# Designs tried in a protein design chat: VH-VL binders against Protein archease. Part 23

Target 1, 141 residues: Protein archease, of Thermoplasma acidophilum (q9hkc1)
Amino acid sequence: MDSDDNRTLSYEVVDHESDIGVIVYGKTYEELFSNAVYAMADLIVDVSRLKENRKMHEVITGKTPEDIMVNLLSRVLFYLDTYYILYYRITSKYSDGELDAYFYGSEIPEGIEYRNVIKAVTYSDLAVKPEEGYAKIIFDL
Short names: E, the ipSAE of ESMFold2; O, the ipSAE of OpenDDE; V2, 0.75 times the mean of E and O plus 0.25 times the DockQ between their complexes.

## First folded at step 17 (VH-VL; framework fv_relatlimab)

Design k5 (from k1 with heavy chain T106H; at its last look DockQ between E and O 0.53; V2 from the best seeds 0.73)
Fold by OpenDDE, look of step 17:
Structure k5 (fold): chain C 141 residues (1-141), chain A 121 residues (1-121), chain B 107 residues (1-107)
Amino acid sequence: as target 1 above (141 residues)
Amino acid sequence: QVQLQQWGAGLLKPSETLSLTCAVYGGSFRGYFWNWIRQPPGKGLEWIGYIDYTGSTESNPSLKSRVTLSLDTSKNQFSLKLRSVTAADTAVYYCAREDWIRGVYHGFDYWGQGTLVTVSS
Amino acid sequence: EIVLTQSPATLSLSPGERATLSCRASQSIRKYLAWYQQKPGQAPRLLIYDASNLATGIPARFSGSGSGTDFTLTISSLEPEDFAVYYCQQEDNWPYTFGQGTNLEIK
């Protein structure tokens, strides 16, 4: 890693009925997407205890930025569930309903405790608003 | 088909900075990881580092303090700088494309022609 | 770093024979293993990725197998153009590393 080594990201946890959500901050779509991925990953495990050793590329598509967010985070969950790899850092370019994303992460080492088990990303109160500097995502537990 | 072409100075003195550039033709610059790998004469291969289209990088810890990777996306080029070279840095340097499509490694599937860099006093 | 040890260092065979090359990792690398062929004065050429997948354009006489720490590249029937140096390479962790190579020479 280069400039993003040991990044410290602040996010807010939001309670939503029996579910859990996050508010992340950023001035661009890319920042919001990146921060959302990190926040979700950190809800699952303490990301600071992970050492990056996996990477991959994928294009995420959607009709709206909100769709992109759901699809992006759902893909992260998919890789976690399928390959036991948690991607918690992404770099990307967003344009015209496509997020060209590079994913970085790692397997979850033995001995690391799960904080939450996230079943799905929801559209409940979903907002992606770079113009206002934030995104809100609710997860189904 | 995809083709990588590389260039740079092939003769350096100790303490100088190695500078190589790789240009990508016939394919997308996006979606891949762009790597540098070197091979000392008569020896094996050593991975130097990669850069993705967004500028994210990783490099070999053995070289990290001396390595800088960069992009020129307008030209579909990426570059390697290796500072403070010594005779130990004498090698053929290769640029290569690395494919990790949707979580599956497809290897270094395309390589530059290689550039011999000789460090001599 | 993960060390890849290839064996044998040199393999002397004749055209038509079967070649078996070994690559052993110092720790489990799952299937994150690739094989390359290199001829003098040329860049390496990808043969196998993800331990057992044949790269595009590579003849079917090449095959890869293995998982964890032990991997094998097999050439079912050697052609004259197959005599070269072969490298395994892992992408399980950074830094990426290569084996020291097996020189497949003509007997």
Scores: ipSAE 0.900, ipTM 0.943, lowest interface PAE 0.5, mean pLDDT 95
Fold by ESMFold2, look of step 17:
Structure k5 (fold): chain C 141 residues (1-141), chain A 121 residues (1-121), chain B 107 residues (1-107)
Amino acid sequence: as target 1 above (141 residues)
Amino acid sequence: QVQLQQWGAGLLKPSETLSLTCAVYGGSFRGYFWNWIRQPPGKGLEWIGYIDYTGSTESNPSLKSRVTLSLDTSKNQFSLKLRSVTAADTAVYYCAREDWIRGVYHGFDYWGQGTLVTVSS
Amino acid sequence: EIVLTQSPATLSLSPGERATLSCRASQSIRKYLAWYQQKPGQAPRLLIYDASNLATGIPARFSGSGSGTDFTLTISSLEPEDFAVYYCQQEDNWPYTFGQGTNLEIK
């Protein structure tokens, strides 16, 4: 990756003991959720090598924004495990307790190199704070 | 029981802007992808683009510079504008619902009645 | 862009006969092909998705098969209402593209 790519990175990797995490940036809930989906997907494979050919819509619910984040990212992992589809981009509308989300992604091509195998999304250090401009998520490998 | 009803001006002069609207009845507006597809007289079909409920769009690269897609969620309507029309834009224009279930494409399952747009010359 | 070539351009048959319509893709589209029927003055009607799955409300006499580059739509016994133009459409690669159509006409 050259220095121009470093200027455009939308997430930072954070080491957490033997696991991995991300900090994503955004001023709205929708931005934070979108950037978190992209970041998690990019930790799994090089998303720039995927071709967007799958779509879906789901409403993700939760009592807190943190619950919605875990449920959202866990849903992405579910589709990867069950259907071999990696959703890496969402558009959405957030309201209290609900994220109305449109998912865009790719069937995993044969021969693609996996960067990491993410087992689960954790509540460890989990934060979703648009008022502070960031979200932090720790993944279990 | 889902119905798509479309309307707009059917006769244009070169360089004008084509403007069509499609209203959705008898079904959910949320959860689908709302498309425009056109068919020149006696010829095949060309996909124009789609819009989702959040207002996110994608358009055919061949038309993208002239296309604007928009949404009015309060009226369950979506619209197409095509700028700078020429005789080559003469076609029947359709709105259509695109369905996806758990990542499986289910096609364009409901279509509007079609609107013939003729660009003079 | 993926080009879909349908053959024959025109197929003349009588009611009760079996129709076989072909669609060939310029590169593999795996199973991601849909079929539509269009009658004069009407919008297209979805028949088949994912090469072989019958859309809701479509009669069982319609069937689809194929994968990769070669696909077939079969109508087992033609009814008078089946005489129309048929289009294939791929969704494996953006943008969506359609074949040029096969005109199934009454002999």
Scores: ipSAE 0.686, ipTM 0.873, lowest interface PAE 1.5, mean pLDDT 91
ESMFold2 (binder alone), look of step 17: mean pLDDT 92; pTM 0.946

Design k6 (from k1 with heavy chain I101Y; at its last look DockQ between E and O 0.51; V2 from the best seeds 0.72)
Fold by ESMFold2, look of step 17:
Structure k6 (fold): chain C 141 residues (1-141), chain A 121 residues (1-121), chain B 107 residues (1-107)
Amino acid sequence: as target 1 above (141 residues)
Amino acid sequence: QVQLQQWGAGLLKPSETLSLTCAVYGGSFRGYFWNWIRQPPGKGLEWIGYIDYTGSTESNPSLKSRVTLSLDTSKNQFSLKLRSVTAADTAVYYCAREDWYRGVYTGFDYWGQGTLVTVSS
Amino acid sequence: EIVLTQSPATLSLSPGERATLSCRASQSIRKYLAWYQQKPGQAPRLLIYDASNLATGIPARFSGSGSGTDFTLTISSLEPEDFAVYYCQQEDNWPYTFGQGTNLEIK
């Protein structure tokens, strides 16, 4: 039975040459996916400056949790690049091969300062390990 | 054809808990946001809150301390509880489906029939 | 929270006339305004979303316009079934809020 563990509620930035990555903490797949979405979004802009005024629902599929992580984060980048909407919070249910996800985010305000321009989510060092309490993701800048 | 049917007790005394349930027929329960909205007699509409399929909720700050939203995914039902009611809570209560398409709000497109809840003085 | 003020409170017109209903927001809500129609004893019916997009099944005589703080619902030629109360609703800022309504009544 899981307990409230504050050590798994945030992310750490890791340097990888000219790229950037994160380690996120969580005891479930849902927590790791949620914290990864938040971490990636916060690397792009200061999410504390965003409204939560956009919503959507999508089912993210993949053969492995790592595939789902890449597909999930790539989908967030797609909406940012195409529609200028940054989804920075999700609620979800994970089951074999699927993440049933509810996305919450914001249109990017005009003039907001970007922290980084993330071009892609990579498979480099990618790990999604709820049994060890973490996930690691490297982004291509 | 999507239909929302709602029920619950319509007459309460002050300090009781309002409890309403809404069932969804003829459509998907997943993929939408399930809302409660109320309308005092002869007045405008007030948003109460929503719940998503994962159980995540948001509610109007004016009511947040008294509101509990819940769902039963096995029955395609969602429910509202409003604690410690007063005469000011007398209203027609509606359940409603909230729809979004790729970040675009497309409205409250299906509504329940409404339930008048009267709180005696 | 964002206050939506509708005007006029009552609009008395005849079938065939053009109706213009106003909604003013207390601060900018950009384009994020919806319009609803409500008849006595019925739930509201969605007409317009994103200020100007017709909802599914809504007749083309309905149109919406505006952005920022000033929004308009127009009914180009009133039909008997159009006499009802109309509400605007914003979704730009939490919590969602509705205007107080405009009663469009038959003259």
Scores: ipSAE 0.663, ipTM 0.866, lowest interface PAE 1.6, mean pLDDT 91
Fold by OpenDDE, look of step 17:
Structure k6 (fold): chain C 141 residues (1-141), chain A 121 residues (1-121), chain B 107 residues (1-107)
Amino acid sequence: as target 1 above (141 residues)
Amino acid sequence: QVQLQQWGAGLLKPSETLSLTCAVYGGSFRGYFWNWIRQPPGKGLEWIGYIDYTGSTESNPSLKSRVTLSLDTSKNQFSLKLRSVTAADTAVYYCAREDWYRGVYTGFDYWGQGTLVTVSS
Amino acid sequence: EIVLTQSPATLSLSPGERATLSCRASQSIRKYLAWYQQKPGQAPRLLIYDASNLATGIPARFSGSGSGTDFTLTISSLEPEDFAVYYCQQEDNWPYTFGQGTNLEIK
């Protein structure tokens, strides 16, 4: 793991009707995307109990940063549902509606409790605003 | 086609720092994980570590405290530094490309030509 | 770390014969296993990835099989250029590790 991988990431959980959301903070798109992935993953399981042992690369595309966010987080859910791998650390380069992302994570070990079952990433109250230093994402439970 | 070319000093004294560079030609530097592997004379292969395009790294615990991986994306190059070398670090060092596109494992598909590094007093 | 044990250490065969090389993992690595060929003075060359997928440019006489802990590389009919050292390698977990190699020599 990179030396920066041990940094503590904070996020805020927000209630949204019967759903759940997060507010993450960052000054760049890459930081917001990375923090959002971590936050979502941590809503699913306690990420601190996971040991990184999987990696992959994928390019996420979208017309807007919000689209990128939804598509990115949806891909994370896809890999969880399909391959039972939870990616919770993302490093990336964002440019012109394209996110070149490297995903890091792990299988979920036995004995780890699921905190939430996230069915989908929604556009409800979705905001990706590095200029204001935050992103807000609502998840469908 | 993709080619990896590597270079660096091949003769070191104990306690010196090994420094090797690998350059990527004929293909994208983005989207892959760039690895270093070494092979002592007449022996098997040992994975050293990898670096991705964003600079994220992982390295073998046996070498972690002495290894630094770095990038020069402007030159499509990545480098290995191994500090405090001893005779045990004598080996042919290889750079190699690793692909995990969309989670599909495809091995180390391209390798550098190798660089013999000899550590002797 | 995950230990890969290859067998036999040395395999002596003649051109035209079938070669079967084994690689056993100390724990399940699913299909995160690759095979490499190395000739003297050369870098390893990828033969098989994901346990059974033939790498680009590799002759069809090479094949890989297995999953979990037991893997096999098969060369259906040996060519003179196939005599070399073969390594298996896992990417199931860090650190990545290689088998100790099988030396396929001409009888």
Scores: ipSAE 0.910, ipTM 0.950, lowest interface PAE 0.4, mean pLDDT 96
ESMFold2 (binder alone), look of step 17: mean pLDDT 92; pTM 0.947

## First folded at step 18 (VH-VL; framework fv_relatlimab)

Design m1 (from k2 with light chain Y96W; at its last look DockQ between E and O 0.60; V2 from the best seeds 0.70)
Fold by OpenDDE, look of step 18:
Structure m1 (fold): chain C 141 residues (1-141), chain A 121 residues (1-121), chain B 107 residues (1-107)
Amino acid sequence: as target 1 above (141 residues)
Amino acid sequence: QVQLQQWGAGLLKPSETLSLTCAVYGGSFRGYFWNWIRQPPGKGLEWIGYIDYTGSTESNPSLKSRVTLSLDTSKNQFSLKLRSVTAADTAVYYCAREDWIRGVYTGFDYWGQGTLVTVSS
Amino acid sequence: EIVLTQSPATLSLSPGERATLSCRASQSIRKYLAWYQQKPGQAPRLLIYDASNLATGIPARFSGSGSGTDFTLTISSLEPEDFAVYYCQQEDNYPWTFGQGTNLEIK
């Protein structure tokens, strides 16, 4: 990531029974997807301790923006579980049912503490609402 | 049948700004990382930086302060600007396509023809 | 940055002979290693990616092996068109870096 990218991203953590959720903010689908990926990643490990050294491209599809969100975040979890690579930054273009996404992240260094172990992305109270400026995602722990 | 065609000024004076453009033909501009690489005469290769379709960039720390990458998606073109050039920036500059498949780097698979840029007073 | 050291600097062989080129990384880069061929006045051409995968359109006489810090490009039987400069390149960490190259020349 270029040095001119000084974005500071914040999110709200939401307790949901025995699970955990986040509320992220944004005015576009792309912003919400990007912020959701960051928030989930930061729930897993302190992303500030990671140095970006991995990237890829993938198209995420779904019938609804909520489906796209679940599929996107599930894909991030897949790469974490399978390759020990955590993608925490995405840039993308969204068009009805298709998210053209570029993923950026890092391999998890040895000795890094996991904050949470996320098993799955759920549809519980799931909302993706750029018109209202937020998205809410609940994760299964 | 993907082809990269590049152009720009080949002769500069010290302190001027290098400006090169690369156009992509015969393939999608989306889904790849578009790179610039240079090679001083008789020497090896140096990676400069990349830009993706959304405009996200990364560049070599040795050049970061002087490098600007940009896109013109309507023309399937991406460009390199290198400010405050010196004789050390004399090189053949290449644009190149980078791909990743299932998290595997597949290399710089297509290259432009190269542009010699000479910096002299 | 990660330094890639290629050896030998120059390799002199005849057509039909086997060529073995080495690339050593200053630290482990897993298999994030590619090989390129460059002829005078031309752009580099991708030969191998991910240490051992043959790029599309590259003859089977080219092969790559290795992981971690030590990598090898092998040309089983040299053809006249194979005499060129060869570079290795790493994608493990920014900045991407190239080896200094091995010049494969005709004996």
Scores: ipSAE 0.897, ipTM 0.942, lowest interface PAE 0.5, mean pLDDT 95
Fold by ESMFold2, look of step 18:
Structure m1 (fold): chain C 141 residues (1-141), chain A 121 residues (1-121), chain B 107 residues (1-107)
Amino acid sequence: as target 1 above (141 residues)
Amino acid sequence: QVQLQQWGAGLLKPSETLSLTCAVYGGSFRGYFWNWIRQPPGKGLEWIGYIDYTGSTESNPSLKSRVTLSLDTSKNQFSLKLRSVTAADTAVYYCAREDWIRGVYTGFDYWGQGTLVTVSS
Amino acid sequence: EIVLTQSPATLSLSPGERATLSCRASQSIRKYLAWYQQKPGQAPRLLIYDASNLATGIPARFSGSGSGTDFTLTISSLEPEDFAVYYCQQEDNYPWTFGQGTNLEIK
């Protein structure tokens, strides 16, 4: 969308066969993780229709930043599937092997239309590259 | 076990900045939401705002333009500044811990002792 | 913002009696309501969270109920130390708000 220079994109949608993916931008691990959580949530529902009235704190661990990304996004899906709470914003501190994350979200309102049903976060084409300014994640629908 | 102890100047003139600090003892500073709540004399409680360990904040819209929340993670302390005070800001100010365990709200479970701040009229 | 209205404003009872305190929200807050007790010169003390869950260290004579817009705090048999001001508080939507209080005074 080169014709609209006053709009900044939070994420770009990419096609991956019969699944869906995103590219998110950021210069730090914290930015990439935060933008990935937002992007996945916005693929599920229109986040602009949600309150921010649910909170939690969890430490997400993993051997690599890619493992942490999968574990982080899978945790968001877990709360959505189990408790019908969609955490769509995080604040965090990243250190090697650990993401200390504060989650902010909302119970899903009755009657809200799901854009997509995301079953899982995959390792397909998975990249977390703050040195290159992006992360790429493919979801299984 | 957990103790919140607060301090700051208790007497202000109009237009000054209220500044209070709360220290956390006997418990973790990480993993919680650190709040300020005030109570005018003889009246009910008003939520001011919170800060998390990363420095992210949320504040009561009625006060947001005058409120600054901050933390010092090396000392397990968090602070409130309220600019441009008037007599209407006279209250007992409390710091409080807010907890959410696996999405379950458990309330403000630990409170500071309170600080009476008087703004001369 | 969500307004919480407590009733009665003052409740005069004797030790051993049952106290029933009400809190009404201006819109549904589902179960996201807490109750606090406050004695003169002290900070509030958390009694109940999520409408009905007893906080740690609170005596079993305290209980909470309700959902949606109508909530109740019950003290089954008043002890002398229970005479205080009681506040309800919601965390369903920002800003977090408190009721105006019910003064439970000794008759």
Scores: ipSAE 0.580, ipTM 0.856, lowest interface PAE 2.0, mean pLDDT 90
ESMFold2 (binder alone), look of step 18: mean pLDDT 92; pTM 0.945

Design m2 (from k2 with light chain E91Y; at its last look DockQ between E and O 0.66; V2 from the best seeds 0.73)
Fold by OpenDDE, look of step 18:
Structure m2 (fold): chain C 141 residues (1-141), chain A 121 residues (1-121), chain B 107 residues (1-107)
Amino acid sequence: as target 1 above (141 residues)
Amino acid sequence: QVQLQQWGAGLLKPSETLSLTCAVYGGSFRGYFWNWIRQPPGKGLEWIGYIDYTGSTESNPSLKSRVTLSLDTSKNQFSLKLRSVTAADTAVYYCAREDWIRGVYTGFDYWGQGTLVTVSS
Amino acid sequence: EIVLTQSPATLSLSPGERATLSCRASQSIRKYLAWYQQKPGQAPRLLIYDASNLATGIPARFSGSGSGTDFTLTISSLEPEDFAVYYCQQYDNYPYTFGQGTNLEIK
């Protein structure tokens, strides 16, 4: 990240039965999507221990912002499971069910400790509400 | 048929601000990472920084305090500003496209023609 | 930053000969290395990415190998147009860095 980006990334972890969730904060869809990606990634691996060395561009589509969120986070999990690449920083532009996203991350180093194994992104209690300044996502463990 | 064309002032005095612009033709401005790289006369290459379509940037720590990258998406252009130049900033400056396919780096595949910037008193 | 050291500084060969250029990294960069060719008055041209993948439109006489800290660019049989300066570049970590270059000149 550029030195001009002084944003502090924070999230709240919530328990949900046998699963785990996060609440992230933001005033725009882009902020919420970005913070959700970071939060999920950090639930999986301590992101502070990773060095950014992978990039990708992809357009994520969905009927609703909630669909976009699920599809976006599921895509991150796909690359983790398939290529052992964890994307934890996203920049994007959102408009009318389309998210033009740029992904930043790294390969998972050998021997790194996984904090959680996330199997899927769920729609349980899913909310993406920039007008209220938050998003809530529950993950299947 | 992608082509990068760049322009800007080629002669500066010390302490002035270098300003270069690169325009992209024949291809999408979205989906790539747009870079600046410089080469002092008779020397090697130095990476300056990149900007993506959303305006996210990264720059070389050696130049970070003096570098500003920007976009004009309506014109498919991106620009470099380098403040407080000295003779050490004399170089040919290149804009270049950086591509990644499914998380695989595919290099700086298209380059501008280069702009010689000379800093002299 | 990661330092890339190329050798030799100058390589003098004749058309038809095999050229072997070396690039050494100050630390492991896995396979995150690219090679470029630059002719006088021109921008660099991408040859190889990911240590061994041939870029689009590049002749098959060019090949790359190596991983970790030691990398090699090979030109199996030199053509007259191959005499130029060659640079290696790492993208394992920011800042991206280049080697100092090898000048391949005609003997």
Scores: ipSAE 0.901, ipTM 0.944, lowest interface PAE 0.5, mean pLDDT 96
Fold by ESMFold2, look of step 18:
Structure m2 (fold): chain C 141 residues (1-141), chain A 121 residues (1-121), chain B 107 residues (1-107)
Amino acid sequence: as target 1 above (141 residues)
Amino acid sequence: QVQLQQWGAGLLKPSETLSLTCAVYGGSFRGYFWNWIRQPPGKGLEWIGYIDYTGSTESNPSLKSRVTLSLDTSKNQFSLKLRSVTAADTAVYYCAREDWIRGVYTGFDYWGQGTLVTVSS
Amino acid sequence: EIVLTQSPATLSLSPGERATLSCRASQSIRKYLAWYQQKPGQAPRLLIYDASNLATGIPARFSGSGSGTDFTLTISSLEPEDFAVYYCQQYDNYPYTFGQGTNLEIK
């Protein structure tokens, strides 16, 4: 155990060969999507060092909740890579085939230390299961 | 063409609750951030807070303990309650639309007509 | 809380003159500043966002500049309808804050 082992974790990191994954918890699709966005963002940069000064709205579509999860997280990566904005918190309404999402985040400060460089969100072991209380996502580094 | 129309009681006694409602016409209620901003007579502007379509809010820390923001998506309306008012809460209250396009702030681009709320001394 | 200080408090000019209005932030707000115009009995009108971008429908005689802590709104040649109160507003951090205003009055 580490010296700070009594801390409550927002997500669990899982090893997957040369890649990294997370397990997030939630009882609804909205909770799972929100916690997944936060988890991925925190794997990239220490989110506690960011201030929430950027916002946007987008509708994320997909045939399955798993497709929406990949599309959602890929969209967050797109804004990071293209505009240097890391969205780390969302609020949303989920309905069949659609996630109506409000994104909250921060432009990346100059010289901030990246924890990981996530190349892509994968379908490997991907699961979005609110009835079982979790989602699992594997990222390609 | 977007229009914001607001209403609510304009005269209150100390300790009462201020309650204002803003209706959005001619545009989407979804996809924006719905704000309240106040202006004491002859003075500058103070941001109160916003609500998004999902009901998530952010409020000015100076007012947060007294502020409740809410919405009615079936009527395209959002509302402000401010508890325990005093004479210091006398102001013109505005609702306003806040827009962000791909993370670029484009300001408070549409405002309600304003409601003067007077709290007796 | 980020304090915005506008100067001058009152600026008296004639139509056709150039107006220069200043806004100073208590700490760097980078480019995250907007300008508004307000006439008596009316809600504010957005003029400029991100320090220098003209809002939709605003005449080209309005321009904004600056970054960090010092910002300027310029009106190149004043029209009669430009005499009003002007506010700057920052959105670098919550709470959003406004300057106290500059009253641009007809001389």
Scores: ipSAE 0.608, ipTM 0.852, lowest interface PAE 1.9, mean pLDDT 91
ESMFold2 (binder alone), look of step 18: mean pLDDT 92; pTM 0.948

